# Ledger of designs, part 35: VH-VL binders against Regulator of G protein signaling 22 (RGS22)

Target 1, 129 residues: Regulator of G protein signaling 22 (RGS22), of Homo sapiens (Human) (q8ne09r852to980)
Amino acid sequence: KFSDLLNNKLEFEHFRQFLETHSSSMDLMCWTDIEQFRRITYRDRNQRKAKSIYIKNKYLNKKYFFGPNSPASLYQQNQVMHLSGGWGKILHEQLDAPVLVEIQKHVQNRLENVWLPLFLASEQFAARQ
Short names: E, the ipSAE of ESMFold2; O, the ipSAE of OpenDDE; V2, 0.75 times the mean of E and O plus 0.25 times the DockQ between their complexes.

## First folded at step 14 (VH-VL; framework fv_tezepelumab)

Design z1 (from y5 with heavy chain T104A, light chain T94S; at its last look DockQ between E and O 0.90; V2 from the best seeds 0.82)
Fold by OpenDDE, look of step 14:
Structure z1 (fold): chain C 129 residues (1-129), chain A 118 residues (1-118), chain B 108 residues (1-108)
Amino acid sequence: as target 1 above (129 residues)
Amino acid sequence: QMQLVESGGGVVQPGRSLRLSCAASGFTFDDYGMHWVRQAPGKGLEWVAVIWYDGSNKHYADSVKGRFTITRDNSKNTLNLQMNSLRAEDTAVYYCAREYVWYAFDYWGQGTMVTVSS
Amino acid sequence: SYVLTQPPSVSVAPGQTARITCGGNNIGDYSVHWYQQKPGQAPVLVVYYESLRPTWIPERFSGSNSGNTATLTISRGEAGDEADYYCQVWDTSSDHVVFGGGTKLTVL
């Protein structure tokens, strides 16, 4: 069902606004940034590096992804940490594409299973149907 | 409900200092990078500075480097811009703006006017 | 420094489609955002990440980006669309936000 939302730009933005009103925009921001990263060609190394570092700094920290309200379970957080090569690599290097994709999966899971149902059940959504 | 309100603008002489402030409300302030963008009368938009969500990183336009300092107080939901050694060309409306994703500014304040003149 | 080039003005008749271009070297590799600014008002985000559009912006607004040109398209132009439009990117080489010079759209 999240895929249906992704294919409808208008509803996607309504979803964004819904999350904003609930002070819960980080998941969609993270998802969107990683999605955009995935659209960058492999040959564009500079743009990919810059985007990866941006995503790492903004989301892969103890405030969000490794924070108390993470979209990922503690086990999943550890998996991502190991996949990334550990904290040392996270702090000093860009994230590899597979790491970003893994992060996006966990973020998307919360979007799909927690926020999307609430959005679809909202009065605002009903009013537009 | 989301709001950005700039303050601190005014008229000053060249060489003087001025401190702008931007009060944020209606969102989790420390989740977002914040920017200052200015616009001289009758001119286009000019980026001034950015500060990351936790203040760990800052960048400035070449035109203001060494003279302007961007800061934030996340406990007070406030963004600041200390402007020193002001010049006539710094005359502009100064906007604070919230960065949503990859330097896209989805919310702006209404701006505060800074006039530098003898 | 990276430079974005916009035409200073574009004019369209009501109901016609306006296209505002933003030129830059290999701009297709950049994430382009667009802003609308009406007289006496703050800028408003109209398109981000080339083609995404906030809900407060009509569906008539769309964006595209390829090669050396990004384009903001405004279909079925109306008087309320008269404004200045700015393209914007982040330049990774200089760590600067870069705005285009702006385009004044007039609906005749």
Scores: ipSAE 0.906, ipTM 0.959, lowest interface PAE 0.5, mean pLDDT 95
Fold by ESMFold2, look of step 14:
Structure z1 (fold): chain C 129 residues (1-129), chain A 118 residues (1-118), chain B 108 residues (1-108)
Amino acid sequence: as target 1 above (129 residues)
Amino acid sequence: QMQLVESGGGVVQPGRSLRLSCAASGFTFDDYGMHWVRQAPGKGLEWVAVIWYDGSNKHYADSVKGRFTITRDNSKNTLNLQMNSLRAEDTAVYYCAREYVWYAFDYWGQGTMVTVSS
Amino acid sequence: SYVLTQPPSVSVAPGQTARITCGGNNIGDYSVHWYQQKPGQAPVLVVYYESLRPTWIPERFSGSNSGNTATLTISRGEAGDEADYYCQVWDTSSDHVVFGGGTKLTVL
């Protein structure tokens, strides 16, 4: 499971390398940036805002989250858009933490259901066991 | 196998221009933000500029604003730095670097040397 | 502009733990990255987001960040660890990447 991978930092980094060799780095990059955003405290409002805007601009676009290769279905993309307050809000404002957590859930689902099984079946993983 | 190879360095007189290139291979270039970082001989690292994955956003260090221009061509997998009005303090090894997550540079080229002297 | 302060040098005996500090006002609110640079070579990322390591970096490299100090810790130091080490953040007020001045680690 992906939760087991989170508890093993060395295997987490091997998974990162696996995704790189499969030209599929965006899911884990997105997951990692959102995970680190979730660790921000209220005392660092400017850092939290900057990180939210960074995540929005890097991942919530037609190339990735709202495009054909999204980790989310069209229905799920639409739900995130409505939760965000619409496309105009996404383009011009930071995203609230609940919206980023929802995005992370969809990203994590693809990591767990598509990429993790391929990683666990890889010869690279087997050689380390 | 991932590679970042800088080129275009050399010796020039103050006030002249140089254009640096960075050729990328072995990864999906247009998924990543790219940076230039320089290092004067015997000195530490100094960030120069960033360009976002699609070229839509750029930032520059104050020391180079108005003189340097960062660009990228995603169809050729190249990053460029146009360096105008060069000064002695621009003398450095110039590295291109790939941004993985939140401004972390997980891959670097070997650098190209720029020397600005009379 | 935000300033990161590192000691210019740190010496440690072989097999001992090296600690390299990176000082900054409220640096605990920042995400800190660390780089190793050997003479004549490009920097390499050794720690990012305070505590994550690329797969080629041994687990004896670790990092922490709280208050006004981030620390890179290298357990069981060996001659191959001799290098310059730089801390780095993104400064949101200037929209700049900022590096510390660097620390030369000597293992003797």
Scores: ipSAE 0.734, ipTM 0.905, lowest interface PAE 1.1, mean pLDDT 90
ESMFold2 (binder alone), look of step 14: mean pLDDT 93; pTM 0.954
ESMFold2, look of step 15: ipSAE 0.699; ipTM 0.894
ESMFold2 (binder alone), look of step 15: mean pLDDT 94; pTM 0.956
OpenDDE, look of step 15: ipSAE 0.886; ipTM 0.952

Design z2 (from y5 with heavy chain G33A; at its last look DockQ between E and O 0.80; V2 from the best seeds 0.82)
Fold by ESMFold2, look of step 14:
Order: C-alpha cells, then sequence, then structure tokens
Structure z2 (fold): chain C 129 residues (1-129), chain A 118 residues (1-118), chain B 108 residues (1-108)
C-alpha cells in the first residue's frame, strides 16, 4: 500500500504533513533523499558524490539510523555498518549505492508497517475520502 | 503550527553591526539545517549562509564570508546571523528558511528588513 | 559560479498552460526546486525533486528536468498564479545555493 501512496502525489504530501505533526519526519526525509539519489541518472559524478555524502551525514548517525529510535534493529544496524565498511568509512567517505538502498529498505519497512496504518486511520485521511 | 519569525532588522550606518534572530516553533528544530536568504529591494533571491542541524557545518556566500557569522541555539530553537562591517550592498530583506531534503526550502519566515545607509 | 537562466517574464491567458524554464549546463543531474513569490511576501515552495508538491500547492503545478532544461508547468493558469518564480539548485563546486534570476508570470 506504500507503493499506492507513491503513485498518489497529493496523498504522499498529506502523509508528509501527517508525519510532521507526529514529530516523525526523519523516516520519510531519509526515504525521499535516497529514492531521488537512486532515480536520477548522473553524468556529473560530483553531484552524485555530494548527494551520497549528504545522505550519509544526515541520516547515518547516532541521532537517527544508529540510534535508539532507528527504523532498523541492532542486528540490522550492524549489518549496514559492515556493508558500509565500518565507522571509519561512514565518518570520512561517501557510501555506495547498495548501502543506501539497504538503509532505504529498513526505512520503508517502518513507513509501511508503522506510519502508514496510523495515517490511513487518521481523521485527516478520513475527512478527504 | 510551524513558524519561522525573523527579528533584529533596522536602519544602520555602513561599518556597523546587526544581529538577526529567527525563532522557530512547531517542529523539531535540531532535525533541520537552516539557511539565511536575502533579497535586495526589487531584486532576486540571494543565498547567504547555511548551518547544519548540530552547528558544525557552515557555508557562506562569497559576498559575506568573513563578515557574517551564522549560529544556532538548539535549546532555544533560534537561528542567528551576526552581520559585521555592514555595507550598502547588504541592504535587503533577510529570510530564514528550513531545509527539508536536499537543499529544499519548504518553510520560510516573512523576513526582516536591513537597511544600510549613511 | 553555476548559472541558472530564466526568462524574465512569461504571460498566459486564463485557463491556458504556462511553462517557465530554468536553463543550466547539465541541469538534469541537479535536483531542481521551484519557489513562488508574490509581491511583499516570502517565497513559497511549489515543486521540489522530481515532481513533489507541498499539500498547499494544487496539482496544476508540475515539474520536469532533463538535459539542460528544467521546466515548471502550471496548467489552467489563473490570476492567483501571478507571481515571480525562482528555480534553485545546490552547486557542489562552490558549496553554494544558486537561484535563477526569476520569472514574472502574468495571467492576462
Amino acid sequence: as target 1 above (129 residues)
Amino acid sequence: QMQLVESGGGVVQPGRSLRLSCAASGFTFDDYAMHWVRQAPGKGLEWVAVIWYDGSNKHYADSVKGRFTITRDNSKNTLNLQMNSLRAEDTAVYYCAREYVWYTFDYWGQGTMVTVSS
Amino acid sequence: SYVLTQPPSVSVAPGQTARITCGGNNIGDYSVHWYQQKPGQAPVLVVYYESLRPTWIPERFSGSNSGNTATLTISRGEAGDEADYYCQVWDTSTDHVVFGGGTKLTVL
């Protein structure tokens, strides 16, 4: 059903507003930045590198992905850390696309299984139906 | 509701200083990078500076580097711009703006006017 | 130093489609964002990334970006759409935000 939301741009933006009012914007922000990174075809490698570094710095930290409120379990966080080449690489380098895709999978799972059901049950959603 | 409210503008002489503040409410301030963008009367938008959510990363437009300092106080939900050695060319409305995703400005304040004249 | 070129003005009859262009070398590699500004008001985000709109922006607003041109399209133009429109990117070579010069849309 998350895929259905992606095809409805108006409801996608209502979902964004719903998450904002629930102080839960980071999941969709992370998902959106990674989705746009993987969808654009780059001829300028510097733009691609800059987006990878931006996503890593903003989301792959102890405030979000490696923190207590991560969309991923400790086991899954550890798997992502190993896939990325360890904390040294996370701190100082860009990340490969497969690492970002793996992070996006965990973020999408929480969007789909936690936030989307709450959104679809919300008064805001019901009022627009 | 989400709000960004700038303050601290005014009329000042060249060479003097002003400090602008932007008060944020209605969102988790320390999740977001914040920017200053200015607009001279009758002109287009000109980016001034950015500060990342934790205050550690900053970038400035060349026209203000060395004279302006962007800071934030996450405990008070405030963004600040210290403007030193002001010049006539700094005359503009100054907006604070929230960065949502990749340098996207999804919320803007209403601006505060800075006029630098003799 | 990256330059975004917009036409200074575009006019459209009511009910017709307006297209506002933003030119830049290889702009298709950039994520282009669009802002609307009415006189005396702050800018408002209207389109970002590939075609996303904040909830307060009607679906009549859409965007595209390929090659050397990004385009903001406003279908069924109406008087309320009269404003200045700015495109914007992040320039990785300078670590600067860059705005286009702006386009004044007039609905006649």
Scores: ipSAE 0.756, ipTM 0.901, lowest interface PAE 0.9, mean pLDDT 90
Fold by OpenDDE, look of step 14:
Structure z2 (fold): chain C 129 residues (1-129), chain A 118 residues (1-118), chain B 108 residues (1-108)
Amino acid sequence: as target 1 above (129 residues)
Amino acid sequence: QMQLVESGGGVVQPGRSLRLSCAASGFTFDDYAMHWVRQAPGKGLEWVAVIWYDGSNKHYADSVKGRFTITRDNSKNTLNLQMNSLRAEDTAVYYCAREYVWYTFDYWGQGTMVTVSS
Amino acid sequence: SYVLTQPPSVSVAPGQTARITCGGNNIGDYSVHWYQQKPGQAPVLVVYYESLRPTWIPERFSGSNSGNTATLTISRGEAGDEADYYCQVWDTSTDHVVFGGGTKLTVL
């Protein structure tokens, strides 16, 4: 059903607003930034590098992705850590595309399984139907 | 419920200093990078500075670099802009703005007016 | 430094479509955002990431970006759309936010 939401820009933004009201915007922000990264052509290395570093700094930290309220389980966090080449690489290098895609999967999973059902069950959503 | 409120604006003489503040409420302040953007009377928008969510990184426009300092206090949900060596061309309404994704400003304060004149 | 170029003004009749352009070298490679500012008010986000639109903005507003030009399109223009519109990007080469010069939209 998340895919259905993605195909409706208006409802996507309503979902964004819903998450905002619940102080839970980080997942969608992370998903959105990674999604936009995926749309950058491979030849545009400068933009890809800049955006990768931006995403790394904003989301791959102990406050969010590696934090206590992470969208990923501890096991999944470790998988991403290993995939990225460890903390040394995370701190000093850009993230490779496969790493970002993996992160997005975990983020999307929480969006789909936790927040989307709440959104669809909300009075606000019902009022628009 | 989400709100940004600037304060600290006023009239000062050239060479003087002024400190602006932006009070944030209604959202998790330390999840977001914050920006200052200014607008001279009758002119367009001019970016001033950015500070990352944890204050670990800052960038400034060339026009203010070395004179302005952006800071934040996440425990108080406040963004600040220390403006030193003020010039007439610094006269503007100063807005604080929240960065959503990739330097998108989805919420702005009402602005505070700074006038630098002799 | 990176420069964004907008026409100073655009005029459109009520009910007609307004197009506000933002020119920049290879702007198609950038994420372009748009803001609306009415007299005496703070800017309001209209379009972000080229084509995404906040819920507080009507569907009449849309964005596109290709080549050297980004475009904000306002269909079925109405008097309430009169405002200044600014395009904006982040310049990775200088680590600066860059705004266009702004376009005043008039609905005649």
Scores: ipSAE 0.906, ipTM 0.958, lowest interface PAE 0.5, mean pLDDT 95
ESMFold2 (binder alone), look of step 14: mean pLDDT 93; pTM 0.947

Design z3 (from y5 with heavy chain G33V; at its last look DockQ between E and O 0.04; V2 from the best seeds 0.00; counts 0 for: pae E 10.1 > 2, placed apart)
Fold by ESMFold2, look of step 14:
Structure z3 (fold): chain C 129 residues (1-129), chain A 118 residues (1-118), chain B 108 residues (1-108)
Amino acid sequence: as target 1 above (129 residues)
Amino acid sequence: QMQLVESGGGVVQPGRSLRLSCAASGFTFDDYVMHWVRQAPGKGLEWVAVIWYDGSNKHYADSVKGRFTITRDNSKNTLNLQMNSLRAEDTAVYYCAREYVWYTFDYWGQGTMVTVSS
Amino acid sequence: SYVLTQPPSVSVAPGQTARITCGGNNIGDYSVHWYQQKPGQAPVLVVYYESLRPTWIPERFSGSNSGNTATLTISRGEAGDEADYYCQVWDTSTDHVVFGGGTKLTVL
């Protein structure tokens, strides 16, 4: 499970390195940035806004989430676009927490169902068992 | 099995009102953004309005803004268009259309005719 | 205010390839969609996201988009392809949908 990996700092770093060598680090970076957003207290509105805008600018573009290498299908990308209030809000405003949580679900699904099994089957992981 | 059926078209005088309805079946209506698109006789397609699945996010073409109101009732699977202060240039076939992805329309109703004339 | 320009008509001989253009400033930056409309009928989606097809649309329909021109290509044109064709984009500055003026395809 991905949750088990989160409790093992050493194996988490190995997983991060594995993703880098497979040119797939963007999924873990996106998941982590959204998790950090979720841990910012709602009362700290300036930090939440800044983090939301950072996540939007880094991940919600045609090079990642709204592109061919997205963890989400075209249908799922459309659902997120509409949940955000349309392309105009994606382009010019911060994203609300429910939108970021939905994005994180798609990213986590690919981490758990594609990348984690490949990592656990790797020679590097097997050598450490 | 999917159906979009428009109704409420007719002949009205300028300045009057008309209410269009679109009945949806064969798909989960609440999951789809819905649009109205119109076509004047012998002319091209013109987008009119959009409404989101919860009814709160709406946009209108400039030609109808302030006169037309798009609404939906998800308990009845209906899309509506209230058309006030009708003008001769509003004469058209009105289609309801379902948005698939990226503002594409993968399913359209048969249309209902609105004629505004003296 | 984004404007899409289509030729009013295109004619092809049966079995030949038809190309219908859609002009717009930097249209290559947009996702372009195409609809077919036969007389007395509602429009039908034939190409979306410049080059994808719904599964019920034959592979002889294809599309491209670069620079200032998007193109719908219909290989091996047949009488059943006679229709009006509309290009469409989403104008992200206004969050409005924009259609081209339409092109009548004639197979003769």
Scores: ipSAE 0.007, ipTM 0.609, lowest interface PAE 10.1, mean pLDDT 86
Fold by OpenDDE, look of step 14:
Structure z3 (fold): chain C 129 residues (1-129), chain A 118 residues (1-118), chain B 108 residues (1-108)
Amino acid sequence: as target 1 above (129 residues)
Amino acid sequence: QMQLVESGGGVVQPGRSLRLSCAASGFTFDDYVMHWVRQAPGKGLEWVAVIWYDGSNKHYADSVKGRFTITRDNSKNTLNLQMNSLRAEDTAVYYCAREYVWYTFDYWGQGTMVTVSS
Amino acid sequence: SYVLTQPPSVSVAPGQTARITCGGNNIGDYSVHWYQQKPGQAPVLVVYYESLRPTWIPERFSGSNSGNTATLTISRGEAGDEADYYCQVWDTSTDHVVFGGGTKLTVL
C-alpha cells in the first residue's frame, strides 16, 4: 500500500500534508531523507557522509528514534543500536547504509500500518477520488 | 494554520545593533531546523544562518559571521537573530524559514525589513 | 565557494513551456530545491529534492537534475506564473546554503 503511494507523487504530498495536520511529520521526514540518501551513488563519498551525519543527528536521538514515541519497538531500537556499533559510534561516526536502511524499514512500517490507513480513511482523501 | 511571523525590523545607523524575532505556530517547533534568509532591495536571496532543532549546532554565512547570532527558544516557539555591528549592506528583508528535509525551506515568514543607513 | 548560475530572465508565451536552468559544478550530485517569489511576497517552495512538488504547486511545475544543470520546467505557462525563481543547494564543503541569482520569468 505504501508503495502505491510512492508511485503517486501528488498523493504522496497529500499524505505529507495530512501528517502535518496531525503534527506527525517526523516519520515521513526521516523516510524521505533516508530515501534520498539511498539514491546517492557509492562513489559520492562526501555527499553520503554528510547526509548520513545529518540523518543521524536529526533522527537517531532520544527525541525521535530512541524516544518514547519511537517508530521502533524497544527491541528494534536495540537491534539498530547494535547494528550501528553502539552509542560511541553513533555519536562520533557516520551511519553505515545498512543501519539507515534498517531505520527506514521501521519508520516505513509505522507510516504504512498506522498513518496510511488513517489517511486513506480521511474525508480529504475521499474528496479527491 | 502553520505560520511564521518575523518582527524587530526597522531603521538603524551603521554600527548599531538590532534583534529580530520569528514567532512560530501551528507545528512542533522543536522538531525543525530553522534558518534566516535575507533579500536586499531588488536583489536575490541570501542565506544568513541556520540553527539546529535543539540549538546544538549553528552555521553562518561568511558575510555575517562574527556579527550575527542565531538563537531559539523552544519553550516560546521563537527564533531570534541578534545583529551587531550593522553595515549598509545588511539592508534587506529578513525571512525566517522552516527546514523540512535536507535544507529544504517549505515555509517562510512574510519577512521584516531592516534598513541600515546614516 | 560553490556557485549556482541562473539566467537573469526567461520569457514565454501563454501556453508555452518555460525552462529555467541552474548551473553548478557537478550539480547532479546535489539535492536541488526551487522557490518561486512573486513581487512583494515571500518565497514559496515549488520543487524539492530535484523533483518532488508540494501540494500547493500545480503539476505543471517539474524539476530535473543531471550533470552540471538543474532545470525547473513550467508547462502551459500562464500569467500567474510570472515571478522570480531561485534554485538552492546545501554546500557540504562550506556548510552554507547557496542560492542561485534568480530568474525572472515573464509570460508575454
Scores: ipSAE 0.909, ipTM 0.960, lowest interface PAE 0.5, mean pLDDT 95
ESMFold2 (binder alone), look of step 14: mean pLDDT 93; pTM 0.944

Design z4 (from y5 with light chain D29S; at its last look DockQ between E and O 0.92; V2 from the best seeds 0.82)
Fold by OpenDDE, look of step 14:
Structure z4 (fold): chain C 129 residues (1-129), chain A 118 residues (1-118), chain B 108 residues (1-108)
Amino acid sequence: as target 1 above (129 residues)
Amino acid sequence: QMQLVESGGGVVQPGRSLRLSCAASGFTFDDYGMHWVRQAPGKGLEWVAVIWYDGSNKHYADSVKGRFTITRDNSKNTLNLQMNSLRAEDTAVYYCAREYVWYTFDYWGQGTMVTVSS
Amino acid sequence: SYVLTQPPSVSVAPGQTARITCGGNNIGSYSVHWYQQKPGQAPVLVVYYESLRPTWIPERFSGSNSGNTATLTISRGEAGDEADYYCQVWDTSTDHVVFGGGTKLTVL
């Protein structure tokens, strides 16, 4: 179902607005930034590095991904921590592509299983059908 | 419901200081980086400064570096711009803007006019 | 410093397609965003990440980016589309936001 949303840019943006009204935009922001990272060619090292660092600083912190309202379970957070090489590496280096992809999976999971059903059940969505 | 409201603009003489403020409402302020962008009369948009969501990092345009200071108070949902040693070329409408993803400005304030004139 | 180049003006007849270009060295590697500004108003985001469009922007607006040129396309142009349009990127080499010079779109 989330894939269907991704293939409809208009509904994707309606979903964004829905999340905005619920003060819950971080998941989609994180997903979107990582998705755009994935679209950068591996040869463009400068852009990939900059984007990775941006994502790391914005999302991979104790406020969001490692915070109390994380899209990932504590176990999943630990998995990402280990995958990334630990806090020392997270704090000082860019995130590798596999780490970002793993983060995106957890974020997408919450989007799909928590927010998307609410969006599809909303009056706003019904009004557009 | 989401809103950005700039204030503090006015007319000042060269060399003077002015402090702009941007009041944010309708969203979780400390989730977003914030920017100042200005526009001289009849001219294009010029980026001024950015501050990260937690204030941990700041960047400035070369034209204002050393003279302007961007700050934020997340407890008050406020963005500020301290402008010192003002010059005539600083005359512009100053906008605060919310950064959504990768330096995208999805919401802007109405702007506040700053005029530096002798 | 990184420079974005836009034509100062573009003119189209009603119902025709307007294309506003934004030139930059290897701009295809950058994330390009576009803003619309009407007289006396603040800028409004119209396209971000090259091709994503906020709900407050009609589907007539689209973006593309490759090589050395990003393009904002406005199909079925109407009088309400008259405005200044700015492209924008983040320059990783200088840690600066960079705007193009702006393009004034006129719908005749």
Scores: ipSAE 0.926, ipTM 0.964, lowest interface PAE 0.5, mean pLDDT 96
Fold by ESMFold2, look of step 16:
Structure z4 (fold): chain C 129 residues (1-129), chain A 118 residues (1-118), chain B 108 residues (1-108)
Amino acid sequence: as target 1 above (129 residues)
Amino acid sequence: QMQLVESGGGVVQPGRSLRLSCAASGFTFDDYGMHWVRQAPGKGLEWVAVIWYDGSNKHYADSVKGRFTITRDNSKNTLNLQMNSLRAEDTAVYYCAREYVWYTFDYWGQGTMVTVSS
Amino acid sequence: SYVLTQPPSVSVAPGQTARITCGGNNIGSYSVHWYQQKPGQAPVLVVYYESLRPTWIPERFSGSNSGNTATLTISRGEAGDEADYYCQVWDTSTDHVVFGGGTKLTVL
């Protein structure tokens, strides 16, 4: 499970390298940035705002989350778009935490259901067992 | 495998210009933000500039604003730094660095030396 | 204008734990990254988001961050760990990357 991987820092970084060799680093990058955003206390408003804007600008675009290689289906993309308040809000404002959590859920699902099985079946992973 | 190769350094007199290039290979270049970081001889690391993965956003250190311009060409996997009005204090090794997550530099080139003197 | 303060040097005996500090006002609210630089070489990422490590970095490297201090901890220090170490954040008020001044680790 992906949760087990999070508790094994060495295998987590092997997984990162695996995704790099498969040109699929964006899923784990997005997941990691959102996870770190969730760890920022609400009192640190400037840090939370800056991280939210960074995540929005880097991942919520037509090259990744709203494009053909999205971890989310078109239906799920539309749900996130609606939750965020539309393109106008995405382009010009930060995203609320519930929106980021929803995005992370879809990213995590692809990490767990597509990339993790491929990683666990890889020759490199088997050689370390 | 992954590689970042800087070029374009050299010795120039104050007030002159140089253009640095960084050639990227072995990874999907347009997924990553790119930075220039410099290090004067015997000194610490000093950040110079960032450009976002699509070229849409740029930031510069105050010491170089108005003199340096960061650009990228994603079709050629290249990062560039145009350095105008060079000063002696710009003398440094210039590294290009790849941003992985939140302004983390997980890959660095070996650097190119810029010397501004006499 | 955000300032990161590192001690200029730290020395430890072989096999002992080295702790390299990075001081900053409320640095515990920042995401802190650490780099190792050996003479004549480019910096190498050793810890990011204060506690994650690239695969080529031994588990003996770890980090923590709270209050006004971030710390890079190197357990069971060895000669191969001798290097300069830099902490780094993004300063949200200026949109600048900030590095600490660097710490030279010596293992004697």
Scores: ipSAE 0.691, ipTM 0.888, lowest interface PAE 1.3, mean pLDDT 89
ESMFold2, look of step 14: ipSAE 0.680; ipTM 0.890
ESMFold2 (binder alone), look of step 14: mean pLDDT 93; pTM 0.949
ESMFold2 (binder alone), look of step 16: mean pLDDT 93; pTM 0.950
OpenDDE, look of step 16: ipSAE 0.886; ipTM 0.950

